Miniprotein binders against a7ua95r516to809. Designs and how they scored, part 151

Target 1, 294 residues: a7ua95r516to809
Amino acid sequence: ASLSLLSISDLVPDLQFIFFWMSNAIEILYFIQQKSPAYMQTIELMDDKAGSKESLLSATISANEEAMTILEEVIMYTFQQCVYYITKTLYVVLPGLLDCNPFGTEPSSEQCRRAAGVCVCAVCVMPEAVRRVVSVFQTTSDLLQQYQVHSEIQSQMFAYLFFFTNVSLFNQLIDKGPARGWFQRSRVLQIQASVKILLDWAKGAGHNHLAQKFFAKFCSTVTILASPPQQLSQMSWKALCAEHPSLKPVQLHRILTQYQLMAELGPLPIWQPSSEDEAYIYRTVDLLESFENH
Short names: E, the ipSAE of ESMFold2; O, the ipSAE of OpenDDE; V2, 0.75 times the mean of E and O plus 0.25 times the DockQ between their complexes.

## First folded at step 11 (miniprotein)

Design di2 (at its last look DockQ between E and O 0.03; V2 from the best seeds 0.00; counts 0 for: pae E 1.8 > 1.5, placed apart)
Fold by OpenDDE base, look of step 11:
Structure di2 (fold): chain B 294 residues (1-294), chain A 95 residues (1-95)
Amino acid sequence: as target 1 above (294 residues)
Amino acid sequence: SLRKRAEELERKAEELKEKVEELRREAEEEGAPEEVEALLKSAEEMAQAAKKLARLAEIALERGDPRLARYLLRAAKILLDWAELLIKEAERLLE
């Protein structure tokens, strides 16, 4: 009940604090890393007054190593906290994406209406469910830029968030899709359109490569399900495996089985797994994606 | 002066360590959850690191590098501020 009310805007004050600390820690770490070698060389070049130089050098090395280690821990901790809060928000809004009808006329966002009246920006014309997801990513992007977080950390953040989103959407679609009617062609087309809007946003935000990489499994699933029966029934198991390499054999087999049921197709010999894949299609442990592998 | 700031941060680090030891004793007496000890340990480590950074800042000043000293002191302050937050959370869990 309480989680359903959580918006990304409610977390912004906490996230701002965390991003501030993370950015500062990164800046200091890089500064120490760049200056430490020159600093040690300077100590080495000092006049060797009896034993004091070696002790000072050793103490300086030890202190720098410890400082760097602690800063790395602070960066990792703050990164994990950011991910925790952002993914908590994503967990709330992602299910709405699967139920979204992007072809309906939904009103523009209240925020843009207040500022400029009728806004026709890309975000304002988005369906509400898609806009909520995009808002999480956009807020994250804006905060990362505001605090000038290092580009590598930004890339890692979006990589993880896209990974999390893909796993969440894929698992929900595979597990709940048949019962929710998400495998129906009309619903699949809605999901495909919603995901396209999200991918278009990611492209516009400069994250096209990451989005294509980390959404590959969900996109492949949606592409198969969106395919007309006449077209898909002409594709062999081997051809489908080759076209959708992101899907494990067990996952592809489940998708095709559910597609057959939905389309009222009888058993298709052409979709029969190869002898090599036959053992793998029964590995139900590999059916759903894990959050731990990233 | 940067030196006075370093000395102040060293003093603050010692104060936080003393506070950690006080709270550790209270936690032991009350049978507090393992989470409290984890917070206190982290705070202690951060305070110790901050103290070392402040000392490094003094060395940087002695060597005529006030820029490095400022960054080290900034790092020390960051760690102390985090330590204080962890201590406050530990206190909240003990109430």
Scores: ipSAE 0.171, ipTM 0.635, lowest interface PAE 1.7, mean pLDDT 88
Fold by ESMFold2, look of step 11:
Structure di2 (fold): chain B 294 residues (1-294), chain A 95 residues (1-95)
Amino acid sequence: as target 1 above (294 residues)
Amino acid sequence: SLRKRAEELERKAEELKEKVEELRREAEEEGAPEEVEALLKSAEEMAQAAKKLARLAEIALERGDPRLARYLLRAAKILLDWAELLIKEAERLLE
């Protein structure tokens, strides 16, 4: 732990060791799983000359179960350590996405500043705030590939990182958005463009399905906020709930309230919750998401 | 200490691997049952895996993660105890 700003590059040496332990533990676990039937078969086919066969089989089953249990604990422990270090880095860089202007007058990277106007390099036009987040995801992907971590574990890790990203961005937008002016339409369009860059990275990295699933709440929020007033005003509460099932009633209500205020559509509520949902739109304890859900 | 335990388990793993080679030669000379080689192969594989776990634990200790090292050494010990049991059975079948 440090009070200084942590970059993913500063954590790579520690992450390399953790991924090394994780990948080796997985390899040994799979080895035991693949060999265990053969070990038991060997004992079952033995000539039971001294009557030791049943005792040996029982001990073998017990050792197999204990070894697998401990190795699963190692895998879980190292996975949690990776997630801990990576999310500490994400926590530092994610707020910048809500403040950045991806439509800025110049490319954010130093290399692209030399070309007055547009640079055709995709990296050169990416805002620095977005680049910092992409760097965390890309570095994580590179390390997982380098240590040949099983694809199922790689998917689980990105599922959690996308979940964490979604919760962090959603909570900050809902909690700080009114004071920071993030519900203004021009700001929402900038946020939408920045998130699109992240989604494009996820698609190119082979994680499109995970991004679609785990960014749904934040993306729904931004989609509603970016909608033209003529289009959104025509939609009923029921239709909005159906189109955006990732949003809880209290969350949808808060988003629509802020939308109506910023679009200057008057003080009378346009979107009336169903009678069933009326009980839930004031549950403030459900407004923000927990980082412990996955 | 965990460091001394890791060194002991690695040494034990080497001892068991050497014992497997000794018994394998004896089994060839005496024309032992086919099952003896199967037991010896299983014990050798377990001892090698335990050695790798002990080496990983030493690295974890060097990097200041004694909790991870403790998990790795527990797994290593279980595999060595398992290997030793199989070796004892192979010895019994040779006599």
Scores: ipSAE 0.491, ipTM 0.844, lowest interface PAE 1.8, mean pLDDT 84
ESMFold2 (binder alone), look of step 11: mean pLDDT 90; pTM 0.892

Design di20 (at its last look DockQ between E and O 0.81; V2 from the best seeds 0.00; counts 0 for: SAP 71.366 > 70)
Fold by ESMFold2, look of step 11:
Structure di20 (fold): chain B 294 residues (1-294), chain A 95 residues (1-95)
Amino acid sequence: as target 1 above (294 residues)
Amino acid sequence: SLRKRAEELERKAEELKEKVEELRREAEEEGAPEEVEALLEYAEAMAQAAKKLARLAEIALERGDPRLARYLLRAAKILLDLAEFLIKWAEKLLE
């Protein structure tokens, strides 16, 4: 039978096994890569009258290479399983970030009270929708640290989770934003505040660089939409492209069109695409982002 | 089956670890060259890694992931064979 998972907590037992397998495979791989050469250097220096040392070295090198190849496959397999389970949870909870109102959040939520002693936020004003996303990231971080997963792999995990989060939020905003009223200025300011809370979590967790890199498209979108009309209307298309290089021409065009509509600045386009970009502003195939990892 | 194979590899890994400990004591008492100690240290590390991989494979089978178990056992077998090879070379050098 199919059973929907309600929270990341329900996945923890499965994730614990997967992280355990992954961390152990990584440790063995790193031992072979980084520590075994000293043993081979000692063996290489030994005196060998019959020349059989070449057979010993050759067999050791071959076994090391074959074992490392298989361990890399184990690491990739377990990493993909972690990402699969975690992103299923993220997919369910991320849309709520676009609908929540962080300015009206009750500060007395049970999660906030339990975390008050170690909480990275100044007050317990995290909306439930943001809290659900943070819970996924925090649980993932706690598991990675509990199993002492190598820091490079931890960074790759969060790079992918932030990439997934960015694509999911951006695609939902662009695709459903008009029908949901998410382009209205008051809603954009609420969305901006909600994502700011998430970015502050990422900064406090030591992932600020990754979050800045992988949320760039969504953050650029919200920044444009939150801009005061008199400031934005004075910026050229070229200037906006330069300030927001993460946005494709079709994406920037769509965002500016929605901005102009919601700010009631009239039907005549304010921003004129460059001749170079005019070929691309109507490529609807490029409007939404792919979940493929690049 | 895979479960029986995993148990066999774990048992063999433990046997090789015990053999390495015996040979390291012998090498220390006989004042064996540095090369013997290096082979035995590496063999012990490989046998320990193989034992861990075999145990992880047993857990993977209990959790219903025979594909992961198969990868873990393949890696365990390779490391165990290397450990055994290194031990045999160390024995030759102790002669």
Scores: ipSAE 0.572, ipTM 0.878, lowest interface PAE 1.5, mean pLDDT 84
Fold by OpenDDE base, look of step 11:
Structure di20 (fold): chain B 294 residues (1-294), chain A 95 residues (1-95)
Amino acid sequence: as target 1 above (294 residues)
Amino acid sequence: SLRKRAEELERKAEELKEKVEELRREAEEEGAPEEVEALLEYAEAMAQAAKKLARLAEIALERGDPRLARYLLRAAKILLDLAEFLIKWAEKLLE
């Protein structure tokens, strides 16, 4: 009950501090990494007149290594905290994306409604369910930029969030899709349009490559389900495997089986798995994606 | 307490920065070698970083994260110890 009311805006105050700590820790780590070699070289070149340079060098090396190790732990800790809070909000809003009808007329966002006028920005014209998801990613992006977090850490953050989103959406679609009617052509087309809006946002935000990579499995699933029966029935198992390499044999087999049932198609010999894949299509443990393998 | 440790580290960082400035003046008056200035610059940088970490730890305590505060204070202490060692070495070179 309480989780359903959690918005990304409610977490911003806490996230701000986490990003602040993370950014500062990265800055100090980077400083040590860049400056320490030069200082150590200076120590190495000193005359032994004041005593053993070896003791000074050893102490310097040890202190730098230990400090960097602790700073890396701080960065990792704060990163994990960010991911934890952001994924909680995603968990709440992602199911709405599968039920969204993007072809309907929905009112503009509350943020743009406060501006005295009809905003026709890309975010304002988004369906509410899509806008809620995009808002989580946009808020994350804005915070990362505000605190000038290193680009590599930003990339890692979005990689994980896209991974999480893909796993969540894929698992929900595979597990609940048949029962929820999400495999019906009309519903699939709605889902496809909603995902396209999200991908277009990611492209505009500079994360096109990451989005294409990490959403590949969900996009492949939606693409297959959106295909007309006349077209899909002409594709062999081998051709489908080649076109959708992100899908495991067991996953492709499940999708095709559910498609067949939904479209009221008889058994299609052309979709029969190869002898090589026949053992793998029954590995139900590999059907759903895991959150642990990132 | 962690708070008291943070305050002590921040104070120590400032004391070391003041000591660096004192030794820089002495080094300039004596015409000390470039190695002394390099050591003092490094010590100052470490003291400044330690001070920043101590402040971050105080914020972590205020936000109810003593685990984070402990990490930050440990790092601050290491950097201050290094700064102090560098300062002592610079002093020996001025003798």
Scores: ipSAE 0.659, ipTM 0.887, lowest interface PAE 0.7, mean pLDDT 91
ESMFold2 (binder alone), look of step 11: mean pLDDT 89; pTM 0.889

Design di21 (at its last look DockQ between E and O 0.94; V2 from the best seeds 0.62)
Fold by OpenDDE base, look of step 11:
Structure di21 (fold): chain B 294 residues (1-294), chain A 95 residues (1-95)
Amino acid sequence: as target 1 above (294 residues)
Amino acid sequence: SLRKRAEELERKAEELKEKVEELRREAEEEGAPESVEALLKAAEEMAQAAKWLARLAEIALERGDPRLARLLLRAAKILLDWAELLIKEAERLLE
């Protein structure tokens, strides 16, 4: 099946089983973690008949450690499978977010049309491209809750998904943005509005801190590009570095260079990198974000 | 086969649970110390957890994931071996 036709709804049956395994493995792991100390204590309090106590304690410790290790591997494996399927879906829908015009009158989603009334819920008023992205995250959230997955694992899942989303959007914007006109002020404002809708959803879903943390790089890029030339031209390189610490010098330099071209600004001495950063602005290997370091 | 191993582990888990119930009755009749009941309870809980892991492995096999099934079966086996050790100690304390 062409990747273009893959929807999150198509993956739900497979994801359900994966979440089922993950949830059960976590439950069993916690059960062992909670009970093992009591078992060890019981053995320790037993009368030492012919050294049997020490051997039993050692065997119990070994069995506990091995069981926990294997269950952790099961949890990690199932976590990776979830991430794999969900990120495939995100990969398909994320480009639409950059091309979205949130200020246009797009028709309401088919799902909300089936309810006889004009649903004015936040999801129904979302542009289709934004709604598709939100649907992936919402479906993930719903499945995690349905299977009562531990809150820490839920947080790790969303952290990774937001990380993936940020890297994907950032890399696409930096690499393809100039050619696709995404650096034009009108298009940047559309992107900014679309991302704001996504961030507002994340806030409403209880993931505000994670969203702010992991979208920082993309948001900083969009904020710089959305800034009026009159305002941005008054900001020094040092000031921009301080306001946007999530951006590497090479990334900031690339953004400013493309901004100059788009705004037809001549060379701005105030944007010249510091002597300290001058060596780093040419590190093109650091321009795009990597998916590997998370 | 992995399926056969899963079925064997489920059967073993039930056998161990039955053995726990037998020993619990003996312990009650003999007025055994609280430590025996604690060991038997632990063994029962481990056997039950192993049974669940074996069932999860069967589901994994049905879904075409033998890697996951192998991990689950390995965990189940460890828990059953642990349960057997606890049962043997309980038996020793009843002798």
Scores: ipSAE 0.295, ipTM 0.707, lowest interface PAE 1.4, mean pLDDT 88
Fold by ESMFold2, look of step 11:
Structure di21 (fold): chain B 294 residues (1-294), chain A 95 residues (1-95)
Amino acid sequence: as target 1 above (294 residues)
Amino acid sequence: SLRKRAEELERKAEELKEKVEELRREAEEEGAPESVEALLKAAEEMAQAAKWLARLAEIALERGDPRLARLLLRAAKILLDWAELLIKEAERLLE
């Protein structure tokens, strides 16, 4: 960090140039990849009367490999620059998701009814905090489309942005949750509703599979915390691990501990970790997630 | 000097494209084999790509990103050297 705390709209001019370079580098790389076999075939079929065929083929292979390597570096460099700028804005806006209340606003429900005619929004409004996060994702999507970025690169971009979002939200919940009261049932339900709005955006944007995959840890955490005590107390440690494979033992242990405190439950024998997992439940180095897994 | 390098590579790309057109006319007059036209087309395509890379590098310098510009100019240089090899071989075949 050291960039000012800018909104995504303040960074669009810079992002436009970076997407421009990335898109053009991808096109040139694709062009070379498509043409290279034909160039080599042309040389292979040449009459070798002067004995230059093998030397020319070797030079062509070398030039092709070197050019593609450098263009891949350009693509990676520009991709990393996009991600750097975008995640800095996400880092600023993501904590608000944990504090917002998507329920109980009359004006948003009334606006939804008027705009849709018969629509009655009985679920959620889009709080400003959620809207700020959606704005970052939507702006990113709009830029990727504007510059015709290859669909595989678009998928990689959103995979990383969802990964980053998951890590940021999970770490903040675990680290600050006790002090901020985020483990209280009414707050957990508010957080669950806010996450649903974000997941609905991802589904509508065509990224449902990526969101399901890369939000898994945070979603599992909220799902457990939102579970009724009667249901959760019937699930053994092993069953919870099986249902929530994205959670490490230390993470599941911490979540259940916070749940017990919130629900005023004593220790439950059914939640005792397996003997294998017991070695891991106090590994505090594994409690928070790293942003370095991509 | 990095800007001078970008201008130099763009100018070189245009010179190679002109050379390709000259050799293409010569190859047509002499009834050269299809391999000569294939080499000249490949050289033209590489010179065009290098020219675009040099222009992208100029924009990167204008925006204050010399690291990106250096990468783009390295790629441009490789493509131009490749184009020169293809042109040299085409010349050899026309002799």
Scores: ipSAE 0.729, ipTM 0.919, lowest interface PAE 0.8, mean pLDDT 85
ESMFold2 (binder alone), look of step 11: mean pLDDT 89; pTM 0.881

Design di22 (at its last look DockQ between E and O 0.77; V2 from the best seeds 0.00; counts 0 for: pae O 3.2 > 1.5)
Fold by ESMFold2, look of step 11:
Structure di22 (fold): chain B 294 residues (1-294), chain A 95 residues (1-95)
Amino acid sequence: as target 1 above (294 residues)
Amino acid sequence: SLRKRAEELERKAEELKEKVEELRREAEEEGAPESVEALLKAAEEMAQAAKWLARLAEIALERGDPRLARYLLRAAKILLDYAEFLIKEAERLLE
């Protein structure tokens, strides 16, 4: 499969085959897991007159363990291929979330009305940048459901996709935010609204817990940047660390520095890192997140 | 080649399934112990799973993924060896 196909819709044919192999490998793995105990039980009840029971039990254990190990390798291989294709698409579309204005579309109706059996709404147009990201998640969800992939594998896939999304958005905000104007209050509020649309999708898709866990770093960053200056300046460093445990000291320090600059709160540091944290607030190697799963 | 191996393992899976059916008829005629049917059922199920894996490997080769095909054929071989072992044991018990 060619990596030149960066739209999720262009990748569906390749993803369909990969999900096909993954779902079949899972099904065969499950089949072996369900059958092996029954075979062992039947063999144990056999008359051991010919002395073959021990060799039958040994063969059953050996074949079961070896085949299952190989099938787990197939599942991991196909999972990694799916993730590779999907994250290449996400990498292209995610930056647009930081630039879009989710408030820019004006609905033509003052309110929604309901009639018997009919829902009448204004045009529900999602901003293009948000739509492209949601489309990746929705297409992935549809394929996983179409091939009836085990729910634990579905959860693992969305855990990684949300992790990747968080790392991509956080790194771009930290690295390019000043030059792109993404720390301006009006811009932060737009970003917050766009992320809410993604979180709402995740909740509706049954992935709320995963989204809250894996978007935590980016959401914490946006929450801090969106906070009113008077409220934020009353919070201690310790309180901010406790409220935002996903942020490393160097990350929190950088965010607060940008906040202080954007809000024009003067040059004197408002938030005093603890003595133990002060050793870490300048570790630039820890500022950006790695895309690699540890 | 991997394609020849996939075809060979699929053929072997079908041969083992045919052998199971032959032995099942013999077991019914002789009133064999329930353990013989249990071994034959296990052999049939494992041979069918191996055939499934061989077909998946064939599709992987048609799509240009020989790495995936090797994994699938390794698993298929393991299950066929196990199925063959179970068949030999069932044959011994019918004697």
Scores: ipSAE 0.563, ipTM 0.877, lowest interface PAE 1.5, mean pLDDT 84
Fold by OpenDDE base, look of step 11:
Structure di22 (fold): chain B 294 residues (1-294), chain A 95 residues (1-95)
Amino acid sequence: as target 1 above (294 residues)
Amino acid sequence: SLRKRAEELERKAEELKEKVEELRREAEEEGAPESVEALLKAAEEMAQAAKWLARLAEIALERGDPRLARYLLRAAKILLDYAEFLIKEAERLLE
C-alpha cells in the first residue's frame, strides 16, 4: 500500500544528499590518483640517505592505497544507495507501462516543471504511464549532472537502471502476459509504441547505445509478438535464433508457444527447435531473467 | 562519538596546515631544497582533503548515516597520518 504512493519527487531530498557524497568521494579519489605519482617521483628524486627513502616511499604507497580503498568503498556504498532508491520508484511505475495505451488522447494534466505554461515538449506529450517512467530517468540524469558526477559513473548508473527495467518488464511480460492479454496483437502494439517513446527519450538523453544494449531482450520479445502471423510463420527456429540472439532457447520457445496459442495456430514444424537446442528449451530455471547477473 | 571524532580530525587537519606554514617559513629562511617544499605541499593537500572528508562525515551523521560517516572518518585519518609523516620528513631534512 505505502509503496504505491512513492514518487521519485519524494526521494529527491535523500538522493541529493547521496549524490553529493558520491560526487565528493569521486573527486577526492581522483585527486589522490593524480597526485600520488608526483609524490612518489618526488621521493624517488631525494638523496638516498641510508634507508629513509625506501621507508618513506613504502609508507606513501601504503597510505595512498589504503585511502583509495576506503574512498572506493564510499563510492560503491553511495552508488548502491542511489540504485536502491531509484529502483524502488521504478518498481512502482514500470507495471503501468505494460498497460499503457499510447494511442489514447489522455489529456496531459501535468505541466512541464520547466515551463510556466502549456508545454508541448516531448515529455509533456507522452502518455502518463510513459511519462512517469521517463520522469524517474530524467530526475536521475538531472541529479547526476547537478552534482557533476563523473561520466563513467553516470554510464554505470544508467546501465544498471536500464538492465533493471529490462529484467522487470521482460519477466512481467513472460510471466503475467498471457493471463493479462499482453500477448494480444493490439496490446503488443501498444507496448511496442510505449517502449519506442522510452527509447526515443534515451536517444535524446545521449544513452542510445546503453538503451539498445540493455533493452535487447524485451525489445526482441515485443518484436516477435508484434510480427504478423503470415510473416512469423515463415521464419524457422534457426532464423529466429539468429535474428534474436539476446533470447535464450527456452525464452524463444515460450514466446513462440504463447504466440501459437494466441494466434490460434496449429503446431508449426518450422518452429521446432534444433537438436542442439532441444535440451535447453526445457531449462525453465533460465526462463526468467535474474536481477543478480549484472 | 563519531561527531567528536570528526571534530577532532578537523582540528588536527588545521593544526597540520599551520605546521606546514611554519615549516615553509623556516625552509625559505634556510634556503632549503625543493624537496622540502614538495613534501610540505603534499602534506597541506592531504590535510585539506582530510578536512573535507571530516566535514562530509558530520553531514552524514546529521542525515542519520553513521556507516558512511565511519568510512569517511577512516579515510580522513589515513590522510592525516600521511600528512604528519610527510611533515616529519620535511623537519628531518631541515635539521
Scores: ipSAE 0.045, ipTM 0.498, lowest interface PAE 3.2, mean pLDDT 86
ESMFold2 (binder alone), look of step 11: mean pLDDT 89; pTM 0.884

